# VH-VL binders against C2 domain-containing protein 3 (C2CD3): the designs that were tried, part 23

Target 1, 169 residues: C2 domain-containing protein 3 (C2CD3), of Homo sapiens (Human) (q4ac94r1171to1339)
Amino acid sequence: SSGLLDVGLRYRRSPRTAEGVLAARTVSISVQIIRACGLQAAAKALAEREPALQFSATVGVNASVTTHLSFLPQGEQRRTHPVACSFCPEFSHHVEFTCNLVTQHCSGEACFLAELLEFAEVIFAVYHENTKSASDIISIESCKEYLLGVVKVPTKELLIKRSGITGWY
Below, E stands for the ipSAE of ESMFold2; O stands for the ipSAE of OpenDDE; V2 stands for 0.75 times the mean of E and O plus 0.25 times the DockQ between their complexes.

## First folded at step 16 (VH-VL; framework fv_ficlatuzumab)

Design t01 (from s03 with light chain N92Y N93R; at its last look DockQ between E and O 0.02; V2 from the best seeds 0.00; counts 0 for: pae O 13.2 > 2, placed apart)
Fold by OpenDDE, look of step 16:
Structure t01 (fold): chain C 169 residues (1-169), chain A 122 residues (1-122), chain B 107 residues (1-107)
Amino acid sequence: as target 1 above (169 residues)
Amino acid sequence: QVQLVQPGAEVKKPGTSVKLSCKASGYTFTDYYMHWVRQAPGQGLEWIGQINPSGGYTKYNQKFQGRATLTVDKSTSTAYMELSSLRSEDTAVYYCARVPYGYYLFGAFDIWGQGTLLTVSS
Amino acid sequence: DIVMTQSPDSLAMSLGERVTLNCKASQSVSSYVSWYQQKPGQSPKLLIYGASNRATGVPDRFSGSGSATDFTLTISSVQAEDVADYHCQQYYRWPYTFGQGTKLEIK
């Protein structure tokens, strides 16, 4: 297994004031990345293919998490600060994605955010950054990033649950 | 309250060994890494090593490799550092300090013991 | 080993003044830097982690900045209780290493 990720998703409506046309047409999807656990198994699996990760698979990975809403451009992807040398990193990270209530399909048709959220996902990718943290390095390795695991959380429940989506995934 | 309690002082002769203790209380002992850091009089801090109380995995500063031994007693929530072949330059205050798992290389040392003054003299 | 060099070694400031402490790494340590405050006769206390994150309970007047090799701890308005030694630390690579420390005094 690739471990588990503790996350929270909340739908937040932006306050509609008479002065801000843009604010009235956008909402915020709040994402909390709390912590991960059980990342050693994933690290060990990678270490079988990448010997340079054998040390990290033993002592701890340098974990960061990327967050992406499936219906947003790739450029809107966010990344946590890395937590080094842990198989159970605590990120305590908060990010908000601004979403338009109405968007446009490639076809030119209008699409409501609710329609998007019904079939959308929040995609979390957990990465390990090889920072050469070993004290006894046998060979000089370049800094590389390795995918430990991916979590996809459907957003459809954000449409019905005021408390949002929380839990381990 | 979260605290790490260490003995006040130890006096040893060169060539002998010392085992310093660090008793944790107020938190789950196995949920945090335990590190050891020393500080010679009027000098900066020097990292000795770390131990994962849950599994017992250790990492040492190569300077102390083979001479320092870190252990834990989970039943008493106590961490130990044994230093052998003591020399005068080992005279220092020795601190234990915890690191949350999530902050191992991110949040650094959030709670410190009061330190044990080790004096090595003939 | 990565060498952390702090500057200045010591400084004396007046109450209310802005204090800037520097820490330079011999090689890039990304943002894996922490700052500690050590008052006389006491153990170190965590101030900043991850170069710019304030630890719990740390006054707002303390801030950290920097990346790669150059790091700074700033006290926006120094107080009497801020008299202490300040230590920077890298935890990017084994072994963890500290700076030599900066002693802050009040005039």
Scores: ipSAE 0.000, ipTM 0.580, lowest interface PAE 13.2, mean pLDDT 87
Fold by ESMFold2, look of step 16:
Structure t01 (fold): chain C 169 residues (1-169), chain A 122 residues (1-122), chain B 107 residues (1-107)
Amino acid sequence: as target 1 above (169 residues)
Amino acid sequence: QVQLVQPGAEVKKPGTSVKLSCKASGYTFTDYYMHWVRQAPGQGLEWIGQINPSGGYTKYNQKFQGRATLTVDKSTSTAYMELSSLRSEDTAVYYCARVPYGYYLFGAFDIWGQGTLLTVSS
Amino acid sequence: DIVMTQSPDSLAMSLGERVTLNCKASQSVSSYVSWYQQKPGQSPKLLIYGASNRATGVPDRFSGSGSATDFTLTISSVQAEDVADYHCQQYYRWPYTFGQGTKLEIK
């Protein structure tokens, strides 16, 4: 709704040796988080309910972005370093997820990662973070992360588009 | 007002199946993962599995492999958990719970239903 | 499966005392631990997430600490309304697992 996130997603198979079928059973999903823009509107809307954000909503947020593949545990998400005091941060962040081509469902049924990607999503969440000293870490009243927005990108296009998926979302 | 509403109780015989419901309101249903957790009388909490309502992808605790099925109905904002081949040890309170977005918050259950007491006995 | 072991199993405290509840993971879970309060006959309520972050609406007397395998929930000044079972949970690896709980009573 508010703001935009510039990302790239690519699907790569691991290099295969002539002798190793198991080496060919892994793939990687590369995620680039390039930049965001338009974050002030989200920060202002949130500041109406969060007085601690009123200054940041005026001068700039300390933005960071998390990346989660919907079929992985929530604790395996990845995070950019924050970019201080901006409503249009540039992250230039790269993360790579190495996945097995065969992933077993709980019913004992095996399936290929490609089948999972047909229904999966990459979820990007944009946060404002307070950067505080060690004494502020003990007092966490103002050190919360604040959600500015969420972007979901379906992964099924990775199976079709040779060059991957890039653009603003 | 964010709520997860569950029926109060069900009684079933061993060997049968049950389908428990969890109706969400006050938030965008497809933006949050839905999890199911049970608690046998006088015992701790046990994770059953999760469903992503947006894409329908599920993950189950291996203990329930082949018996539990999680589904959603997006049009009614309702999650379902079906448990088959019921045993007396399945007697428990079954909760639905949602996961909000957040780096450290993503995976914690911030809102719980009030639970459905399933009793499995002859 | 990662086993979450809580201690003590139960305790009784006087009003106003400091309470420390422990939770130990069988392997590292980084900081992906949450704590829940469950009053008799009620659903669990989130208190702490990410080992140390207080959830919205949770009183200041509740705090969490720890990382890797050793985690604590502290109640700085116990109130009568704090009588409940307390559960820790890890969400670092499948399957998500809970500790067996600690029952807190007032003397």
Scores: ipSAE 0.168, ipTM 0.698, lowest interface PAE 5.7, mean pLDDT 82
ESMFold2 (binder alone), look of step 16: mean pLDDT 92; pTM 0.946

Design t02 (from s03 with heavy chain Y103F Y104H; at its last look DockQ between E and O 0.03; V2 from the best seeds 0.00; counts 0 for: pae O 12.5 > 2, placed apart)
Fold by ESMFold2, look of step 16:
Structure t02 (fold): chain C 169 residues (1-169), chain A 122 residues (1-122), chain B 107 residues (1-107)
Amino acid sequence: as target 1 above (169 residues)
Amino acid sequence: QVQLVQPGAEVKKPGTSVKLSCKASGYTFTDYYMHWVRQAPGQGLEWIGQINPSGGYTKYNQKFQGRATLTVDKSTSTAYMELSSLRSEDTAVYYCARVPYGFHLFGAFDIWGQGTLLTVSS
Amino acid sequence: DIVMTQSPDSLAMSLGERVTLNCKASQSVSSYVSWYQQKPGQSPKLLIYGASNRATGVPDRFSGSGSATDFTLTISSVQAEDVADYHCQQYNNWPYTFGQGTKLEIK
């Protein structure tokens, strides 16, 4: 692995509202993305195939992290703001995913969120956003995402313990 | 070098099952979702479902729920799609395609297999 | 299901002309739209992801734009090799859905 990501995960029941029982049918999965480190090694490795990254691999990357729950669609994906020019960014970023306690599998059968968490994952993708390229402006294209690493956390431990994890692919 | 290799054709009778394979090479198999998409002759593309080869989590298009089963063999880097209770309207080219992680990339099919033509007829 | 509607169904263009292909979603899909080129007898090939990001190895003449419900694929100067079906796809929500396709031909 060429880097580490410091995260916190927590499973929290949604507070009950004065309007009643519907709020109690949702759960909040709280994700804290604290920081990363060791990104220079990942950036240098990627720069061997991506010459556009050579400068960033020397001085610092513009790191962002996406968070995806495997049982939620792409539209529920979240991202941090980028932290400019760093190999050890501190994100101090908090996101919450609201999930129904009872969900439907694509088979049409209902199941409890706990059953999904037994086999699901939280996926963190750390990437560099190269927004300084003049050619991107001229070509009217969005800046490229350069994937630095992926961290996958099985969600089954949320039912037993709430923990941070460390690791890169 | 990234490739998804599929057999060229399969012929089956209605009421039977088929298990289609997709052999991945040139990348870390468990770092990408695998999806299955079909295309009936002269028609558009239709998403069947996805599998996360890391944990085995699957999601299916409701249209195929109960008939389609996605599996993987991590030791051979091979994805499988089994379709049961075949009907003539299941005649189509079946593609496997991978999805990378990323903010904008996640959900886009960056590499496709060449497809397997499944013909279902008496 | 989110319906993706492409227009036109087919289009014949002269070499070197600018081509605009349209894709409309039945509800907002944010920027989670991809475009694929499918040449006759071949599998689809990714051209654009995230509405506007060109995939690796795709010529500069291809570009994408749009957000929410209205998306376009533009070929700035069409070449003979661009004869293909073009598909848009949303990946904001399950099930993933494709437009019916646009066939591009050269006059």
Scores: ipSAE 0.485, ipTM 0.794, lowest interface PAE 2.7, mean pLDDT 83
Fold by OpenDDE, look of step 16:
Order: structure tokens, then sequence, then C-alpha cells
Structure t02 (fold): chain C 169 residues (1-169), chain A 122 residues (1-122), chain B 107 residues (1-107)
């Protein structure tokens, strides 16, 4: 009844040389947003509340995906380019989040990234961008986004699996 | 020629039901939404509901929820609206109107039937 | 429900004059507004869709403008055949709703 998102998460050490002592204290969380499927059901459900989506629910949505790590500031959120008019969009998007191995997020005390990842999650939000009004040059509402669905992937397994986390969610 | 054909008039007593028909021709019946709109004498237009002839999905104005039933017969390209528990206030011209699936015209009623005058009187 | 309020309720114009019909939504309906012309004893005819797009076969003298809550249908030079009721409609929210209509007459 809901769509699925094919994603991959990997934990990577930053192999940076002695020139960046600070770089040695960071790692990269690699996120791949590969494709989505079954977005029509989500669009149809949303169309029950938003008549403006009836067309998109029939022919295809303009999908984009936001990615956020739960322990990072909201400003670090990334977004894919939109894929137009599809219920099974292929994004083939890659993003990396730089994370400090040690952070002060734990009430002023040093907190290790491993501790954060044990309870953290990667949050994917799939949006439809309605561009119907974009063709109207006099319209003040040229674009509106609609949330189709949210996927949350726990990062705990990144601590155990060197191959990372992959699959449909 | 694209057209929606409706019967001219129906007369019913209060408490009874009526089933109005709308026959489509000149286009692919399942490629357009079908809507029903009514207009009381000297009044504005009132939306009743929508049906997707392809899948049978319906959306109703809550005002008519439970009393109005939209159906289609794909084999005859005919849309139907049944209205039960008729009241004098239901006296109106009932129109069927199609809505294109197209990007630009979506939501607009581009073709209308000539309407059926329903008179509900004791 | 979104209330569409048309103004004026009626107007009489001279041939060749510019006619302006207004439609106000109780809340934003983006650009999802259509205008219809209904002549006496006839079904409505689509004039404008998407607030500003003329339907096929509609004369150039008809134009639509507006967004969010305020919409306008303009007839640049009114003709005798333009005598009709004009209806605005929103299709941004369920249920679809129409204005009460504006009656246009020629003096």
Amino acid sequence: as target 1 above (169 residues)
Amino acid sequence: QVQLVQPGAEVKKPGTSVKLSCKASGYTFTDYYMHWVRQAPGQGLEWIGQINPSGGYTKYNQKFQGRATLTVDKSTSTAYMELSSLRSEDTAVYYCARVPYGFHLFGAFDIWGQGTLLTVSS
Amino acid sequence: DIVMTQSPDSLAMSLGERVTLNCKASQSVSSYVSWYQQKPGQSPKLLIYGASNRATGVPDRFSGSGSATDFTLTISSVQAEDVADYHCQQYNNWPYTFGQGTKLEIK
C-alpha cells in the first residue's frame, strides 16, 4: 500500500594524510539513493486530501528525496534532484555526510560517533513537487511540495557490517 | 463529435430514488474523469462527486455522502448517478461533465451534458 | 469548504466596453481556478482553466488572471453574444466549489 525506497548506507574512514589532523578525526557516512517504487499508492492516498494531486496520482509524480542523519543539524539535510513523472523514479544519487568521531552532543561530555550511531537513524523523505502552477507566471505559488512518505533506517548495523546496509525500505 | 447525452427530465416523489444517466460519445470514456454537478433553479453550481471510469474510484461531496452513488458502465460508455431519499431541495438540473487527465486542463470541466431536470414534488 | 465569492452579482455593460468579473476564495487555491460561461437554457462552457489559460475555441477577448485568493475574468470588449452567467470554480480542495455566479447583461 506504500512505496519502497532502495538505499545503501556505508561507513567509510576518511583516508586523509597527516596534513589534516582534523580530518583524521572524521569519518564519512555514504548514502546512496538508488530508486523508488510503488509511489502511486502514496500519491493516490494523498490525493484524497489534495485534489491537486489527482493528475499526478494518475500519470506520475515528480519525486525527490531528502536525506538526514538524526544526530546532525537540520542544515545538513541533502536533497536529490527531482525525477519527473514517474511512480518508479531512478535517482542514482550519492551523498556523503562528514561526521566527527568525537562530538560534544552528549550534555557537554565527549561522545563517540559509535555511541551516536547505535541509536541514530537515517531519515529519508520522499516528496512530490507540484509544478502545475509553475507555468502560470502570475502565480505566487509556483511550486508546492507534498510528502509522499518517510523511511527511517537505523544506523546501528553500520557498526557491525563493513559492507554497509542495503535494501528496500 | 464529443458529447455527453442526458435525459431531459425526471419527476419523482419525496423519499424515492432516481438514477440519472450520462452517455458519452466521441472520445475514450475511460480517459477522463466524470463529475456530477447540479444547479437549483436560479442558483449557482454545486459539485456532487467524481468517478474515475477506468478504476471506479469515487469521491463525493460530504453533503451527498450516503445518498449519492456514482457508477459507470464501460461497455456502454455511460455514467450513472443515483440519488436516494429525494427531497424537494433536490429539485435541480443535474449535469454530468468530464475532466481531462491532461496536465493543463486537469480539474476543469471541458465538456458538459445538457443536464437533466429533476423535479421532486409530492 | 472553500467559499468562492463572485462580484458583482450582476452588471450591465455597453457594447465594446471592458468587463471585469471578480472571484475571491476564502483561502488560497493556488492557480486551480476555472471560469465558465452559461447562457440561458444552456449548460456551462469552459472559458478559462488554471486561472489564466483560455480553453480551446474561446475568443481572445476573454482573459483570466490571479492567484491564491483573488481571481479576475476580463472581457476586453464585450459583445452581444457574451450575455450570460459566469461562474468561477476552484479545484484545489475537496469539495470542488463554485461561486454564486455573475450575470452579465448588455445595455
Scores: ipSAE 0.000, ipTM 0.591, lowest interface PAE 12.5, mean pLDDT 87
ESMFold2 (binder alone), look of step 16: mean pLDDT 93; pTM 0.948

Design t03 (from s03 with heavy chain Y103M; at its last look DockQ between E and O 0.56; V2 from the best seeds 0.00; counts 0 for: pae E 5.3 > 2)
Fold by OpenDDE, look of step 16:
Structure t03 (fold): chain C 169 residues (1-169), chain A 122 residues (1-122), chain B 107 residues (1-107)
Amino acid sequence: as target 1 above (169 residues)
Amino acid sequence: QVQLVQPGAEVKKPGTSVKLSCKASGYTFTDYYMHWVRQAPGQGLEWIGQINPSGGYTKYNQKFQGRATLTVDKSTSTAYMELSSLRSEDTAVYYCARVPYGMYLFGAFDIWGQGTLLTVSS
Amino acid sequence: DIVMTQSPDSLAMSLGERVTLNCKASQSVSSYVSWYQQKPGQSPKLLIYGASNRATGVPDRFSGSGSATDFTLTISSVQAEDVADYHCQQYNNWPYTFGQGTKLEIK
C-alpha cells in the first residue's frame, strides 16, 4: 500500500589529521539512499487528496529524498537529486553528517552522542517535484512539492552494530 | 478534525512545579513532533523544546536549564510539559504545537493548542 | 541564538492597502522561516513556511518572500479580519527563535 526505501546507515569516526584537535571530537553518520520502490501506490493515495498528482500517479513521479537527523535542526537537512518520472527511482546517494561526540544538555551537563543516538532517528522524506510547477514562477502554489512518504530509522542500533543499519523501509 | 486540547489555566506558587497536558486528536500522534512554546503577557513567542512521540527524544531550549521536562503518553496521545522551580517570570500562556514532516515544514508549527495560562504568584 | 527582528513593531493600515512586514535574522537561516498570525485571545496560526510557501487554507493575499537574513510577509490587500499580531520564526538552528511580533491594526 506504500513504497519502500532502501537505505544504509553507518557510524564512522572522522579520520582527520593531527591538525585539528576538533577532529577527535566529531564523528560521521554516513547515510546511503540507494533506491525506492512502490511509489505509485503512494502517489495514488496522495492523489485522492491532491488532484495535481493525478497525472504523475499514472506516469511516474519526480522523486527526491531528504535526510534529516532528529537531533539536528532543519538547516542540516540533505536532499538527493530528483529522479524523473519513475516509481522505482535509483538515487545512489551518499551523505555524511558530522556530529559532535559531546554536546551540552539544557542543564549544562555534557551529553554524549551515544545518548542522543539511543533515542534519535534518521528521517527520510520522499517528495514528488512537479516539473510543471517549476516553470510557473508566478504561482507559489504551483511550486509545491508533495510528500509521498516518510521513513524513520532508529539510530540505536548504530551503537552496537559496526556494520551499520541497512535494508528496506 | 485535528486538534490539540489544553487546559485553560493553572495557578501555582513560586518554587513549585506544574505539569501541563496537551491531548492530541484527529491524527496519528507519533507521526508528528510535539513542541512547546510560551508567550508571556504582551510579549513574543518563546520556544521551550520538542519531543518525538515515537522515540521519546527531546530537545530543549537551554534557557530553561533543565527545569522543563517533556514527556508523552502514546496510549492517550497526550504530551506533557513539566516545569519546575516556577518563578513569576514563568507566567505565560503555554502552547503545544505539532510539527509535520515536509521539505520546509519540519520546524513550522502547523497546529496549535489553545494554550494554558500559567500564573505564578505568591 | 539567532535573533529575529521584526519591523515595524506596529502599523495601522487602511482597508485594501498593501501591507509589508519585515523580519531580519542575525545570521543566515536559509529559507527556514515561518510566519504566524495571532488574533487577540487566540493561538498562533501558521501562514507561511519555508519563507514563501503558503500554508493550507491561507488566503492568497498572503505571501512570503526572502532568504538568508531578510524576510517579508506581504498582504496584498489588507482586510478587516487581518487585524492581528504577526510573528516570524526561524527553524534553521537550535534553539528555534521568534521575532518580537508586529501588531497590525486597521485605521
Scores: ipSAE 0.424, ipTM 0.842, lowest interface PAE 1.6, mean pLDDT 90
Fold by ESMFold2, look of step 16:
Structure t03 (fold): chain C 169 residues (1-169), chain A 122 residues (1-122), chain B 107 residues (1-107)
Amino acid sequence: as target 1 above (169 residues)
Amino acid sequence: QVQLVQPGAEVKKPGTSVKLSCKASGYTFTDYYMHWVRQAPGQGLEWIGQINPSGGYTKYNQKFQGRATLTVDKSTSTAYMELSSLRSEDTAVYYCARVPYGMYLFGAFDIWGQGTLLTVSS
Amino acid sequence: DIVMTQSPDSLAMSLGERVTLNCKASQSVSSYVSWYQQKPGQSPKLLIYGASNRATGVPDRFSGSGSATDFTLTISSVQAEDVADYHCQQYNNWPYTFGQGTKLEIK
């Protein structure tokens, strides 16, 4: 790919709040979005097809990152605020996804979260948010955000690695 | 030139099954979720389910009670929906539609197939 | 399931008039609502996502607003080509659900 993200993933149990095992039925998946680099190449590639990006591909992009677990509804995604005018932004962003240890398919069938994580992934999408002038408000526009890249990190190793997984992707 | 191409029509008898196809082109197939939505004649839209082509994870509307099965063939960039134990009320147009990643766009259907009209009658 | 209720069911407007279509969710869906235009015999077309963001290529006479439970699609000056069914959709919760639709006609 033309860019890299530095991220971390961890699996954490919720504190027990009752005397029974049922009270510990939730776990947290912690996601850190630390930084990105190499975004100029992605911005230049997009600027060849999108003239609105020519300035940003020269001086820096307004980068932001969304993160989503593949088995959650799309509205559950989380996002960083943008880091202005950089090709190597530092986000230092932390999110928690709270998941049931036993979860249900739409059909009502139950399964363990571990079974879902075998084929699931954490998905990171990196965007440039093109700021709009007053003239842009009254004209026909293509889109407010431009996708620079997508990073997918399989989740299966979260249950094996005690300290989680970290690194550049 | 992003496209989702579906066959125009299928006719089936009650109690049989159908497997509908959706051929994607013009984009990286594994970078977008694929969803299926149906519309009975003169009725609103109804979500059937989704598949993540990358990992194969599926999620279904409970209403389809294990009758629907979503699959993909990555080598041909084709999504499939199989619907079993067909009934006359399954007569509808069946759409495939993709969902892009996005800060605000994730969950919206940005590209739709033309739809396949499934008619279930004796 | 979150029920999306659109109003009105149908609407007939004169060219150039301002049109307001409403969509109400049975519980909060934050801002995770999209709007689609569906012309007769055609597939739905995305107009608005995230309650208020216009999709690529959609004319600026279309705008969306709202949050939580109450959402609105506005057409500032209706044109003849706007004759269609309009659907709202929530994507905050499983299953994703659509409103029943609003049919827009020109008088």
Scores: ipSAE 0.192, ipTM 0.699, lowest interface PAE 5.3, mean pLDDT 82
ESMFold2 (binder alone), look of step 16: mean pLDDT 94; pTM 0.957

Design t04 (from s03 with heavy chain Y101W, light chain G50D; at its last look DockQ between E and O 0.03; V2 from the best seeds 0.00; counts 0 for: pae E 7.9 > 2, placed apart)
Fold by OpenDDE, look of step 16:
Structure t04 (fold): chain C 169 residues (1-169), chain A 122 residues (1-122), chain B 107 residues (1-107)
Amino acid sequence: as target 1 above (169 residues)
Amino acid sequence: QVQLVQPGAEVKKPGTSVKLSCKASGYTFTDYYMHWVRQAPGQGLEWIGQINPSGGYTKYNQKFQGRATLTVDKSTSTAYMELSSLRSEDTAVYYCARVPWGYYLFGAFDIWGQGTLLTVSS
Amino acid sequence: DIVMTQSPDSLAMSLGERVTLNCKASQSVSSYVSWYQQKPGQSPKLLIYDASNRATGVPDRFSGSGSATDFTLTISSVQAEDVADYHCQQYNNWPYTFGQGTKLEIK
């Protein structure tokens, strides 16, 4: 009832070049954000608390999606372009996150990426950017961002499935 | 023709309750929010609350929370506002007004009733 | 609650003059502001919605402008039939709130 997000996750080894020991120590997590659907329900729910969203809850939201790996710094978060005025936005967005095969905990202990992925998750947050209901030129300072929903996809299956994780969440 | 029809006046004693009606015609009743706004003599407008006639969802001004009750009768396209524990300060013209849902006019009151003058006096 | 403050409280203008009514919000209400005209003994009538859009049937001499906290209703050339109280309203936050109103008279 809160909507669905169509995504794909793949585990990819970074190309090993003869020159880069560091390249051999990293892999990429490929994330595809394809489309969302059913965002009207989420918008309507928010509109109960935020009257400014009631219009968008009827005609369509301006949706964007942030992607974050739970074990990476917040600064590594990525965001799609916004799709205007739709409850079923198509993003067709692709992003790759570079991950070290070996990292360390805050305690200083070494940790393998596989160990992290066993308990990690990819966090998708769908936002609506509120704009004027009218076509008038209004200051962008009036724009507000609202969280429509969050999807968390466990990464443990990336360790088993070469095809990756795909589907609606 | 789109219109909201309200009774002309009501007279009540303090401590009693009143139920004001607003009959809609000329449009699909469930496609618009219904709001209630009052205006004390010589004063500005004060928002009371909102109801979605389709699902019955209500939102109230906290000032009237627990004292005002908004309802609708879809079969007669009539909205109601009940106000309990009446006080002299409740003396005002009470308007019903519709708000377009899904239109560019959203949030604005595009059609108003004539208003009902409620007089609360001992 | 968001406080909408109108200015002036009242004004008297000559026929044909430009009239400017102001409405200030205590905090940003984006562009979700409407203006209403209320003639004596009548219910309010919608003039402007979303700060600058003229409602259907409203004469061209009426216009609205502003964003965030400062809003203006302008009558380019005031007419005798424009004698009324004018109200601004925000619908960005619960509860919806109105200004105290501005009374426009003709000299």
Scores: ipSAE 0.026, ipTM 0.689, lowest interface PAE 3.7, mean pLDDT 89
Fold by ESMFold2, look of step 16:
Structure t04 (fold): chain C 169 residues (1-169), chain A 122 residues (1-122), chain B 107 residues (1-107)
Amino acid sequence: as target 1 above (169 residues)
Amino acid sequence: QVQLVQPGAEVKKPGTSVKLSCKASGYTFTDYYMHWVRQAPGQGLEWIGQINPSGGYTKYNQKFQGRATLTVDKSTSTAYMELSSLRSEDTAVYYCARVPWGYYLFGAFDIWGQGTLLTVSS
Amino acid sequence: DIVMTQSPDSLAMSLGERVTLNCKASQSVSSYVSWYQQKPGQSPKLLIYDASNRATGVPDRFSGSGSATDFTLTISSVQAEDVADYHCQQYNNWPYTFGQGTKLEIK
C-alpha cells in the first residue's frame, strides 16, 4: 500500500502512592506519532473517486492522525492537530492512555492488561481535513474529512520489549 | 457478498439456556468486531455485548454480565451467544451485527443478521 | 449508562414532506451517533454514522446533524418506502445505547 507512518509505542507503569492518593494500580501506554510520508499517492488514489481532493492531491494534504486502542471504546481515541499542506507531515505528537492493570470481563472474572495486549492492536487512521470554501464559511456545515489510510500495530511485543515498539508502518 | 446468517427461531423453557449462532460469510471474519443486540416485541434495541473474533476478548453490557457468554469459532466464521437462566423477559429477536475493527465505522453496525426470535415460555 | 431520548414517539407524514427526527443524549457523546432504519419485519439498516455521514447506498434525502447532546435525522422528501422505525445509537461510551425509536407512517 502507499504511505508510511513513523510511530512509537511504550508500556509504562505509574503506581500511585497510597498516602493521600487512591491506591489504584494503573499503567500507561505511551504512543508517539512522529511523522508520515508518501501521502500524495494515497491522496491521488482517493481523488480519482473524490473530486473535492483534486487540489489537495496536487499541492499537499492537511493530515491528522487518530489513535485508538482496540480494547477501548471509540470515545477514548485521540487526535493530532492537522499539519497543513504536506505529503510528509511531521506530527511530533505524544499521547498517553491510562489503563487499569486489572479489568473485569467474561462472567465477572478479572482480566489482566497483559492478556488484552496479547491480541490487541493500536489503530492509526490518517485523515485529510479539507479547507473550508467560501460557501462552507457561510453555512453551518462542518468541513469534510477524508480517510487516507489505516495502520494497525500489534501490541503483543510490549509484553516482551522494555524499549517498546517503534518504526515505520 | 457479505452476510450474517442466523436461525429463524428458538423456543425454550424458563430456567434453561440457549446458544444462538451467527454465521458470517463474504468477508474476513477476524477484521470485524461482532456485536449482539436484542429487541423485545414492540420495544427498542438493547446492546448485549461485543466480541473481537481475532482474540476472543469480550465486553458486556453490565445487565447481561454473568448470564451472557459470547464466543467465536474462527474455523467456521461463526459467532455464538449463550444466554443462561432464561426468563420470559428474554423473549426477543436477537441480532448479530458487525463493526469494522480498525476501520472508520467504529461503533456503527454496518451489517446485521436477520435475527433469531427466541421465545421463552412454559 | 447514557440515555438516548428520541422525539417524537411517532408521526404521520404526507409524501414529499420534510421530516425531522430528534435524538437527545443525557451527556455529551461528541459526534459518535448512528441512525438506523428498521422496516416492518426486517433487521435495522445503517443510515448515518458519526452524526452526519451517510452509509453506503443511502439515498441523498437522508441527512444527519448534531454534536454533543442534540442530534437530528432529516428526510428531505418522504417517500412511501420510508415507513419504518428509526433508532439513534451512541457509541461514545460503553454500554452502547439506543433511543426508544420513532415510528414514521405515511398518510
Scores: ipSAE 0.018, ipTM 0.627, lowest interface PAE 7.9, mean pLDDT 81
ESMFold2 (binder alone), look of step 16: mean pLDDT 92; pTM 0.945

